# Designs tried in a protein design chat: VH-VL binders against DnaJ homolog subfamily C member 27-A (dnajc27-a). Part 5

Target 1, 260 residues: DnaJ homolog subfamily C member 27-A (dnajc27-a), of Xenopus laevis (African clawed frog) (q7zyf1)
Amino acid sequence: ALRIKVISMGNAEVGKSCIIKRYCEKRFVPKYQATIGIDYGVTKVHIKDREIKVNIFDMAGHPFFYEVRNEFYKDTQGVILVYDVGHKETFESLDGWLAEMKQELGPQGNIDNIVFAVCANKIDSTKHRSVDESEGRLWSESKGFLYFETSAQSGEGINEMFQAFYSAIVDLCDNGGKRPVSAINIGFTKEQADSIRRIRNCKDSWDMLGVKPGATRDEVNKAYRKLAVLLHPDKCMAPGSEDAFKAVVNARTALLKNIK

## First folded at step 1 (VH-VL)

Design d7 (framework fv_duvortuxizumab)
Fold by ESMFold2-Fast, scan of step 1:
Structure d7 (fold): chain C 260 residues (1-260), chain A 121 residues (1-121), chain B 106 residues (1-106)
Amino acid sequence: as target 1 above (260 residues)
Amino acid sequence: QVTLRESGPALVKPTQTLTLTCTFSGFSLSTSGVGVGWIRQPPGKALEWLAHIYWDDDKRYNPALKSRLTISKDTSKNQVFLTMTNMDPVDTATYYCARMRYSYGLYFDYWGQGTTVTVSS
Amino acid sequence: ENVLTQSPATLSVTPGEKATITCRASSSVSYMHWYQQKPGQAPRLLIYDASNRATGVPSRFSGSGSGTDHTLTISSLEAEDAATYYCQQRSNWPYTFGQGTKLEIK
């Protein structure tokens, strides 16, 4: 039987433990207590007509447990990376979690050989959502990570996430610890993703085109042409690309009205 | 109220050129982010995208048919035209024009009623 | 070309039942659009960008999916839902439609 190691990462109170308990309620046998900041369990699942044994380390996200968490990053095949869609700061912390893992794995470790499932959790909440699906999906897919909308409370998205996550890990193991080429997202580039995120966060037309206020007509058109080619619907399938393309078209129109 | 209406010949002989007109109201192709596309459907078969034109006159054609297709517009008259050369009986279909919109993907939110074109000798 | 294959080709159902139509892409699709076409009528947009309902579309219609597998779900079917349903992808050039799924009400 295949044996895989999975860890959970994410801020305190984003619902990591609830996700794990929801899926593993009848199959999870905890061996260690939460007092050390890590809940450890073993479960068996059937993926693609084979049995896999899963060692799950549900790591407490609080800074208090930093030193304990560092011991558990090594030899990991999969990461469940969780944030709360109602608290944008938990989403913004994801890069910090990746940095913590990279630092602990050191020069010989490579997160490119680890499957990440990003869980945009608490989608069942009736309160204001502070992280749009397109934003979370773009961040995740730009890193080659799986993306799921989940609710531990309702169970929405949980089974779908774990099935895809475990299937990707099995594919990784069957491919000598490397992701199959077919699993790589080649629908957009880092430059396209960065441009979409920048444009989404811009508050005025000058910033959207990446020009200084008072730029000439030629400078505006040059910047527009570069972005229009980069984000064109025929060439960019990234989440949010069409809205970004539309935004740069509208920005050019608005700026050219004021330039003689 | 957004409306589109296709017009053109109902009968075309093999080897002739087909010209279709889409006349619309309720929106303008001077508005950025808007376009008009042409889609056809042979009797009892699936939809096939043919071409579309953007507000800024940029054009896209189905690669399988590109050598036969020309799309153009007259923004002031709210019209889009499609020309298809060397017609063949297999081109018999209902031809639709539709408004093209952006979001995270290009989609067609309002469609004309369609015009039936029969190609026979 | 990204080929979209819909399943089933034909679906017969009674009013009040749930219908699920699947669209499988030969290459990954981030956002799928869905259209409804009743006999003798032009297609009507139902769902765009995977899960957004178009203006005037009843809440019983929903879309979901990612990668190569996408679904259109119609909860609590009504007689007026008898139509052919088409998926459409924009993620890969050229834009393609599925072959259609014919939904019949018994």
Scores: ipSAE 0.000, ipTM 0.369, lowest interface PAE 19.5, mean pLDDT 80

Design d8 (framework fv_duvortuxizumab)
Fold by ESMFold2-Fast, scan of step 1:
Structure d8 (fold): chain C 260 residues (1-260), chain A 124 residues (1-124), chain B 106 residues (1-106)
Amino acid sequence: as target 1 above (260 residues)
Amino acid sequence: QVTLRESGPALVKPTQTLTLTCTFSGFSLSTSGVGVGWIRQPPGKALEWLAHIYWDDDKRYNPALKSRLTISKDTSKNQVFLTMTNMDPVDTATYYCAHIKYDYVWGSYRFDYWGQGTTVTVSS
Amino acid sequence: ENVLTQSPATLSVTPGEKATITCRASSSVSYMHWYQQKPGQAPRLLIYDASNRATGVPSRFSGSGSGTDHTLTISSLEAEDAATYYCQQYNSYPLTFGQGTKLEIK
């Protein structure tokens, strides 16, 4: 039977352990309980007609455990990256988690050959949401990662995430340990993703169109046409493209009414 | 019925390498959920786990002894081997091999059948 | 490592009485195994996963407990029960055994 190693990563208190327990309740029994910041468990899952033995390492996110975590990155087939949609800092920390893993695996440890599932957790929370679905999805898919919105409390999204995640790992193993090339940036280009990200972070309408304050009507229209072609919903399937397109249309309208 | 039998040298000199063989019948290491482990017991002392190997070649070692231990198997011959380097008088013990029943759904495992043990004395 | 401490170290009981052996772990143990070892013999599995009897083990043997405290109980002791009893955990590596409890029957 196929054996895979999975680790979970993310900041403290984002709900990593709750996600694992929710899916694996009664099916996941910790084989090793450590005071070193890593919980170890084993489980058996059935994907299609294949029986898979899963070794799961739930990695504590605190800096105390940095040196211990380093030993557990090697020989990993899958990573579950978790953040809390109510705390934007946990989302912003994901790049740091990837950097830590890359550093420890070295030049021969290519993360491009590992399946990543990003879990935007705590979507059931009644508290303010600080990371939009489109933002989390765009970040994840631009890196070739799977993206899911989850709630350990309600169980929403958890089974779907694990089924897709394990299926992708099986595909990776069947493809000689390499992710299928067609899975990277499906339906949009890097330029489209970068433009959407830029527009979301703009301070005003001038910045959205990429023109200087006081630009002429012709300059505004030229910038608008370039972005409209790039971000048109019929031609761009990137997450957030529709909202970015609407923002660009509204920016043009706002600027032109005051130019005369 | 499951049976296991340990074999190897009865006397080993300090600094030498010990190689033990566990030969078994009544089960196969090609069967899912099966493993074999090595446990030792110095005279008059408690049991100490050394290493084990599962059907899927997953190997686990006691961290205190890992640098000295190698566990391997020959599934076709129904044998498991333990090699321990740099033997010392404190390594004098009866060495047992035991069948592991592993339930991978729950992660539960146990040593349910044991060999009779082989006594290894380390002295000059 | 998770250190298992058994008490008592030695226990002397008459036939027909009840014996209780305690195993205390330095860290929480979800499921404890228990082994019986008679002089000159290999250990024999008695109880696995806290409370399950191994094949061929008489009903007078029972296990219980969770967390740091686990017990092996032998009701209506027989002369053949004279042995050293060991607890074992598999919650963390390395796998560890207790120091043993010697049960004498006279």
Scores: ipSAE 0.000, ipTM 0.389, lowest interface PAE 19.8, mean pLDDT 80

Design d9 (framework fv_duvortuxizumab)
Fold by ESMFold2-Fast, scan of step 1:
Structure d9 (fold): chain C 260 residues (1-260), chain A 122 residues (1-122), chain B 106 residues (1-106)
Amino acid sequence: as target 1 above (260 residues)
Amino acid sequence: QVTLRESGPALVKPTQTLTLTCTFSGFSLSTSGVGVGWIRQPPGKALEWLAHIYWDDDKRYNPALKSRLTISKDTSKNQVFLTMTNMDPVDTATYYCAHSRITIFGVAFDYWGQGTTVTVSS
Amino acid sequence: ENVLTQSPATLSVTPGEKATITCRASSSVSYMHWYQQKPGQAPRLLIYDASNRATGVPSRFSGSGSGTDHTLTISSLEAEDAATYYCQQYNSYPLTFGQGTKLEIK
């Protein structure tokens, strides 16, 4: 039987434990062995008639439990990354979670050999949404991660997430612990994704086009042409590409107006 | 090879208690994620789930019949038992035990016993 | 309790034809299981989690659907497919089955 280890990561109060517990309770796995800082469950699932034994570690997200969490990163095949769509700081913390995991895995560890499922949780919330679906999806898919919109309260998206997550782990194991090329080929390039993210986070038109302040008209136009070809909606299907393209067009117009 | 076999009385009088035994091989009820369920089928009618028991001794009952049902196991003997009190002619049915496996989206019954027919009459 | 209603109740088809059986749930079911039962025999698992074929099940059997509407399709029917077919949900306790669809081959 294939054995896999999965862990959950995310800030305190993003609903991470509720997702895991709701999934386990629906699958007749109502009992966790609990300890301080982690909850542990074990179950068997069948993916495309393949029997899989799953060890799930639901890790506490508070800084108080940092040293407990560090013991559990090793030998992981899958990670469920959870954030709260109503609290942008939990989304911004995802890069920190990845950095913590990379640090603890050391030089021998590589997160490229681990399946990640990102859960944009609490989509049922009545509060204003602070992280757009396109933003969360782009961050996730640019890293080769799966992306899901979930609600632990309603159960929406949870079964779909686990099905795709476990299927991806089976594919990884069948490919000798490497992500298959088709699984990481997301229909747009890393350069396109990186450009969209950079443009979204830029506060200055010079930075948006990737030129230094004081660039000449020719340098601005050269940078613009490169980005326009890269991000044109007909050529780039990445989430957020249309908005990024419009921003690039507007940046060029603004810069050319003031260049002598 | 997974096999299950039901055994018990073929004839039960009204108000009596029915006890059925499921004896199995090819799996262990100590294995995480494994369970055994009881399902019945009255002549010419649909399947009705009665009770389920899991490796960790977690038990689930059909609420319509819960007050009458008890499910238990003897892991060392590879046996699961179902007891049903106060039998009535409407309880006449073929009773099946079945191996269950946890799937991503639920629990499926992938191996079934042949069934044992129980007739309730005077 | 989630009530599953199958249609049609009875279906009569010729070998080589396609049969479609529907299962409608009183509340949403993400994924449906399907069973085949031949006269005098125990049920046999055909499809689990809506679209996955159980071990040994021919490719002519397929499942689809989401929400309240789910379908079992049998393409290119064989004489041996004469049976009663049942859907089953597990979104909540109690576990429930449809009333069954009897498939007769002419």
Scores: ipSAE 0.000, ipTM 0.406, lowest interface PAE 15.9, mean pLDDT 80

Design l3 (framework fv_dalutrafusp)
Fold by ESMFold2-Fast, scan of step 1:
Structure l3 (fold): chain C 260 residues (1-260), chain A 121 residues (1-121), chain B 107 residues (1-107)
Amino acid sequence: as target 1 above (260 residues)
Amino acid sequence: EVQLVQSGAEVKKPGESLKISCKASGYSFTSYWINWVRQMPGKGLEWMGRIYPGDSDTNYAGKFKDQVTISADKSISTAYLQWSSLKASDTAMYYCARQRGYSSSWYFDYWGQGTLVTVSS
Amino acid sequence: DIQMTQSPSSLSASVGDRVTITCRASQSISSYLNWYQQKPGKAPKLLIYAASSLQSGVPSRFSGSGSGTDFTFTISSLQPEDIATYYCQQYYSYPLTFGQGTKVEIK
């Protein structure tokens, strides 16, 4: 039958090993047994009446295992990319994980033929949540990646993630190893995603509109018009677009109240 | 913007207790580790330990475990470094620093201005 | 503990000179090395992380290279504002350790 290679990536202690073991053994596993930084498993799953043999490489995220991880990036069909919703630094490190993988894939460096499932893990935690669902979803979907909210401890989201993940890999294999056109990418552009992300990170109304402090009423309105058209609900279906649009409207109102 | 603001200079006698602070602003305090670094007069930097304010989890360098206590109060976004009984050898500049991770990399991207602690008779 | 040794301990150079500092680890640390700048009376500032990555906002005259046990930090054209002590730091294992520092002065 169809044979696929899956790896897991993410910082130490984000719970990626527990996700893998929860799915395979149907329980939360507290101990990680990888002596060399790679825990290897072979699982058979049935997707769309097809038997799929899955080779899973659960890669330790600690810096200590960097050289070992380098050997396992090649010939991969799927990546489970995990972060902890209570530790924002693990989310911010995702671009670094992609960069590490691209570097090790060499001159090709092309991840477009690999299915990524992003797991916003530990949603059951009573700790403060530092990464909003809209933020994680926007980052993931802007890259053509699947996005899931998961809890290895409760089992929430795990089966849904793996079923969608394996189905996407089957579709990729059936499409000659090329990622099929995703509905996720239909509703917004890179410019819209970048603008939403920028606005979310802005501290004041001048920055949100992209104008200098002290800008004139005309400059404020010109900047507002550009962003309002770009982020209008009728033209932008990106996660977080409604909040970004409201922020832009509120920024304009605040600035115009105090101009002249 | 991200800032770490530390408490002012202290002059103490051996045997006295002391608690210095590092107040964070401009980011989610509970989502990043805060590290403490010591610099003795005219010497280099020494890592003492860290705290994750979200759950108060701590790690200490072996040399400093049992000498100091690291704590945090998330309601006021403040981390602390505390001595129950100061020694003259504790005379140093103390820095707090935020730890950020990126892939398998982590580094101290923002530092407090430092708190000078002088312990003498 | 991993010992970090910098060379030289101090140097004097002229404005516009190329300055090179080395850092050696007592065991392999892959590329898990940062470089910090500390100006007199100030807190340290991150310049380079992961051996060779330039921190946002840091001038391009600063660069880093190396892997394993031997690392190099370079200032391509020394400026007056670069007078400082420079520290390497490994984050491969606990406890985190710094080099002893290299003091850069202008002649």
Scores: ipSAE 0.006, ipTM 0.428, lowest interface PAE 13.6, mean pLDDT 82

Design l4 (framework fv_dalutrafusp)
Fold by ESMFold2-Fast, scan of step 1:
Structure l4 (fold): chain C 260 residues (1-260), chain A 120 residues (1-120), chain B 107 residues (1-107)
Amino acid sequence: as target 1 above (260 residues)
Amino acid sequence: EVQLVQSGAEVKKPGESLKISCKASGYSFTSYWINWVRQMPGKGLEWMGRIYPGDSDTNYAGKFKDQVTISADKSISTAYLQWSSLKASDTAMYYCARLPRFLEWSFDYWGQGTLVTVSS
Amino acid sequence: DIQMTQSPSSLSASVGDRVTITCRASQSISSYLNWYQQKPGKAPKLLIYAASSLQSGVPSRFSGSGSGTDFTFTISSLQPEDIATYYCQQSYSTPYTFGQGTKVEIK
């Protein structure tokens, strides 16, 4: 039987342990319960008419446990990367989590051969959402990662995430430990993704077009043309591209009204 | 306060059996590994093995695997180190020390030691 | 098994001197290195854990540094009560292994 190792990563209190528990409650045989830092369990799942043995390591996200986590990054086939949609700083920390894993795997490991499932967790929260679905999906898909909206409280999205995640790991194993070519080509480029993220974080119309306050009509139109070609809905399939394109069009209109 | 209290000194002859103890207090006994460390007269420290009292899981250093048995009784918070047949080369000071299961930073508390002398 | 080598095996220094002991692991152990003090007839006492963290209640003249394979332990100003044998120990993997010890004496 195929044996796989899965770890969970994410900031403290994003709900990753609740996600693991919710799915695995009746499928999970606890090997031991960690007092501090790492919980471990074993489960069996059936994917594509095959029995898969899964070792799951739920790692504490607090910086204090950095050196404990070091031991558990090795020989991983899958990562469940969790953030809280109500706390934007947990989303912004995702690049830091990838950097930590890359550092610990060193020359012996390659994250490009690991399946990542990103969980935008706590979608059931009654508080205002601080990370839009299109933003989380864009970040995830630009890296070739799976993206899911989840709620450990309601169970929404949990089973769907795990099924897709395990299926992707099986596909990786069947493809000689490499991601399938089709999973890499997601219909948009890094430049398109970067532009959309930049536009979402702009202060005003000048920033949106990437020009300095007081730019001439010609400078505004040049910047607009570059972004309009890049982000046109016919040319960019990236999540949030339509909203970014509309923002760019509106920015141009607002700026030219004052220059004329 | 955290304490590990070991049984008293022993004087034995080769071939005799022996069981020494380490009684823990002041913390959750089942949440920490208990380790046994040997120090032969005038020599350094040697890790022998450990037990996790919560489930009696044990690990031994290869050198000691067939020579000693480590056990624990969680109802009285006591760990044990046992020989079925002592040899003169078992003459040493024996320490117990605690260690967290997964954090495994350090042996933060040690017993006072049990001196075992094996001579004919 | 991971081999731990200490240097020197013994040293003699004067009260107030800075004393440095080194410890080398046969393979990388990250920061999973501890330093213990053992006085004659007593159990070892933890001084430093995680390579550089001072144990609660231990005087600040004791310090540790290093990561990977090379580690150092320092006593900034040797006191008479510091006469002891000092051991490094890796907690990276079982079997846990100790250095051979460094005996510190006063001249």
Scores: ipSAE 0.000, ipTM 0.387, lowest interface PAE 16.5, mean pLDDT 80

Design l5 (framework fv_dalutrafusp)
Fold by ESMFold2-Fast, scan of step 1:
Structure l5 (fold): chain C 260 residues (1-260), chain A 122 residues (1-122), chain B 107 residues (1-107)
Amino acid sequence: as target 1 above (260 residues)
Amino acid sequence: EVQLVQSGAEVKKPGESLKISCKASGYSFTSYWINWVRQMPGKGLEWMGRIYPGDSDTNYAGKFKDQVTISADKSISTAYLQWSSLKASDTAMYYCARHYRYYYGSGSLDYWGQGTLVTVSS
Amino acid sequence: DIQMTQSPSSLSASVGDRVTITCRASQSISSYLNWYQQKPGKAPKLLIYAASSLQSGVPSRFSGSGSGTDFTFTISSLQPEDIATYYCQQSYSTPWTFGQGTKVEIK
């Protein structure tokens, strides 16, 4: 029997515990309710006709529990990263969660040997969505992570996420504990992904080209050439690349019209 | 070339309303966030909130969301910080500072106004 | 909210000395940390952004390092004009927060 350790990470109030509870009610045998901000459970699941024993640690996201969380990152096979699609700051915090885990694992630990499932949660809140699916998916896939749209309230996406997540962990364990995925296999580079994310979050044409307002014609054209080559449809297959390329072309046109 | 010029010092009584200003020049006003930072006498810096003048999007620190209103007027490239009812504890230097939105999550305050001293006493 | 703690709160050093100030975040902030200088009676001035990048026009004796939770600001050779209070600030998530400040004086 394969034994795996899973932790959940994310800011307070993103619905992380609701996701765990939704899937795990009647599936997990509770071992204890930790007063230290970590809930622990165990269950058995069947993936690819194989019995897997899962230890799950639902870690509190509050700064108050920072010291406690540090003890629980070790020996982890899978991480469920949760954010709230209605609160963009919870998405912005994901890089910080990865940095916290990486630092605590130290030089001997490597997050590349861990399966990550990103949950874009609370998709049932249709009027207050501040993180588009393409942005969440791009961030996740650029890191080799699984991406799911979920609603703990409705149950949408929850079972699909856990099934794919556990299946990926089984594949990882069967492959000697190493993920075979490289940046080349995802069809785009980190620089392309980072540029699309930046352009998507821009408010105006100066920002889209990455130049300060008042930049010269030469500075605008230099920035444009760099981005146009990077994001050209022939060279970039990342989610959101076509819209980013069009934004860059339009930004150059708008800025050059007004520069003497 | 880039300047943020703030309105002059204010002396007010508790309960009075006040609106101070930060006028931007030398750059595209609607392309940068304007932040407000408080410094009480002899104390450190406190971020109060910010506004993106292009669409009037605002973010407040929780401590200040019920105390002040941040606004901006694109037509005159001016941002504002407003109190409906001042308290003695509002006595402080108030700075405006811009933040360049070059990268997602980036927030360096690269240009600052000279500050507006607000004194609230009876 | 992310709490930023600086140490020391104040220091006295001689002209030419290497001065080091540390800043600790209550949670990981990656490299989203800035350092500011505030001279008496003046507005703060940005010196370092993104933990280690020197702002244009700032003397090369100023430097920053670190990532995650622990950050360091260094003045390699203290000059008389460097007498000021120095602040770290995280821009990782709103609300943005500053350290309490470190006052640098000459002996």
Scores: ipSAE 0.000, ipTM 0.385, lowest interface PAE 21.0, mean pLDDT 80

Design l6 (framework fv_dalutrafusp)
Fold by ESMFold2-Fast, scan of step 1:
Structure l6 (fold): chain C 260 residues (1-260), chain A 121 residues (1-121), chain B 107 residues (1-107)
Amino acid sequence: as target 1 above (260 residues)
Amino acid sequence: EVQLVQSGAEVKKPGESLKISCKASGYSFTSYWINWVRQMPGKGLEWMGRIYPGDSDTNYAGKFKDQVTISADKSISTAYLQWSSLKASDTAMYYCARRGLWFGELPFDYWGQGTLVTVSS
Amino acid sequence: DIQMTQSPSSLSASVGDRVTITCRASQSISSYLNWYQQKPGKAPKLLIYAASSLQSGVPSRFSGSGSGTDFTFTISSLQPEDIATYYCQQYYSYPLTFGQGTKVEIK
């Protein structure tokens, strides 16, 4: 079974999560809602007689989540890159998104092995566009990216985009290139196992996050982000990692409601 | 089609217990959070708490933590809101509402019709 | 807790008028704001989510804007069926909190 990782990228307000919702509702099984600015879902699909296991990460575009996004660019096979046809600045930001991803992947990272689907979104709501179809298509084709015009509101273009996107990923896999394979290993580190064991034995939210009682909101959030990344199911295959991650999410919620 | 159907209106005396229900249909009940919202007569909306039916995980607003219990029975796709001892101040319309688990941008997209609870001596 | 304050608490306008309601958060909530419409005797209905995204099936005369702490909801041309109370809601942090509501009536 081919396992693929898909992420979504784009500015706030471009309708990125609406596109994902429109397609994924009733198709994907939500794993959990992460309060670290990344929402995670899983599914199995059959494309061109291939069974594909899809892990999809909907990444928040705000600077607040930059450190968390950094951890999730690696091992990606597909990117859904979204902009709003009515707001040219969201289109101009696409180069910045590519630069952020390239920076995080480093010298060994290669976006040429990643399928990109560019979504020119909100075509239903904009009578006058600030980015015409030819401009968006030209930019996308110059990068070797797929280009689609979409409306999350009406559903136009969304199914067509996902079908072509997954087919392109399968084609790249069938013709070689870098692909994660289902490697047989224990799937976790000593640090991850130790953290799960510690969290399982904690009786209060302060202990679960590893902070002192009375810690500030910033300290709580910093500890939470470190543990959430460490224990994320995509990064940790250890028994109990899902329960530990959920406990960490709940601990943050409990502590933050009591901090003025 | 997605529906949330709530139990009928209740008239109770202070000190009595009560359990109201919200029955879901048309979707995977275990995949979505169910939220409870209170509206006192002539007043605005207050979020009380939520439950994830897949594992009965709950979160409460602070002021409601010790006043009510939220539970769910996934075998009949039903969420519950329960009081052990009602007060006159519990007189309100109570709504259940669905929220998606996996996207931070997903709203309360479907609401029950409401259950009116009247507590009088 | 994040406090949500709406202005005005009530307004009366004529059919065809442009109606504007504002919502202010006690701290930055980015774009994590919804707008709901509640007609007398009915459950609330989602109109706008993520500050500016129009819910499917909602008329285009409804719109939202803003980010951070200051948000605006607009009805571009008020219709008789728009008589309702409108609520903003932040979902940036738990507990979720609503504004106090704005009652919209037709003159």
Scores: ipSAE 0.000, ipTM 0.399, lowest interface PAE 14.7, mean pLDDT 79

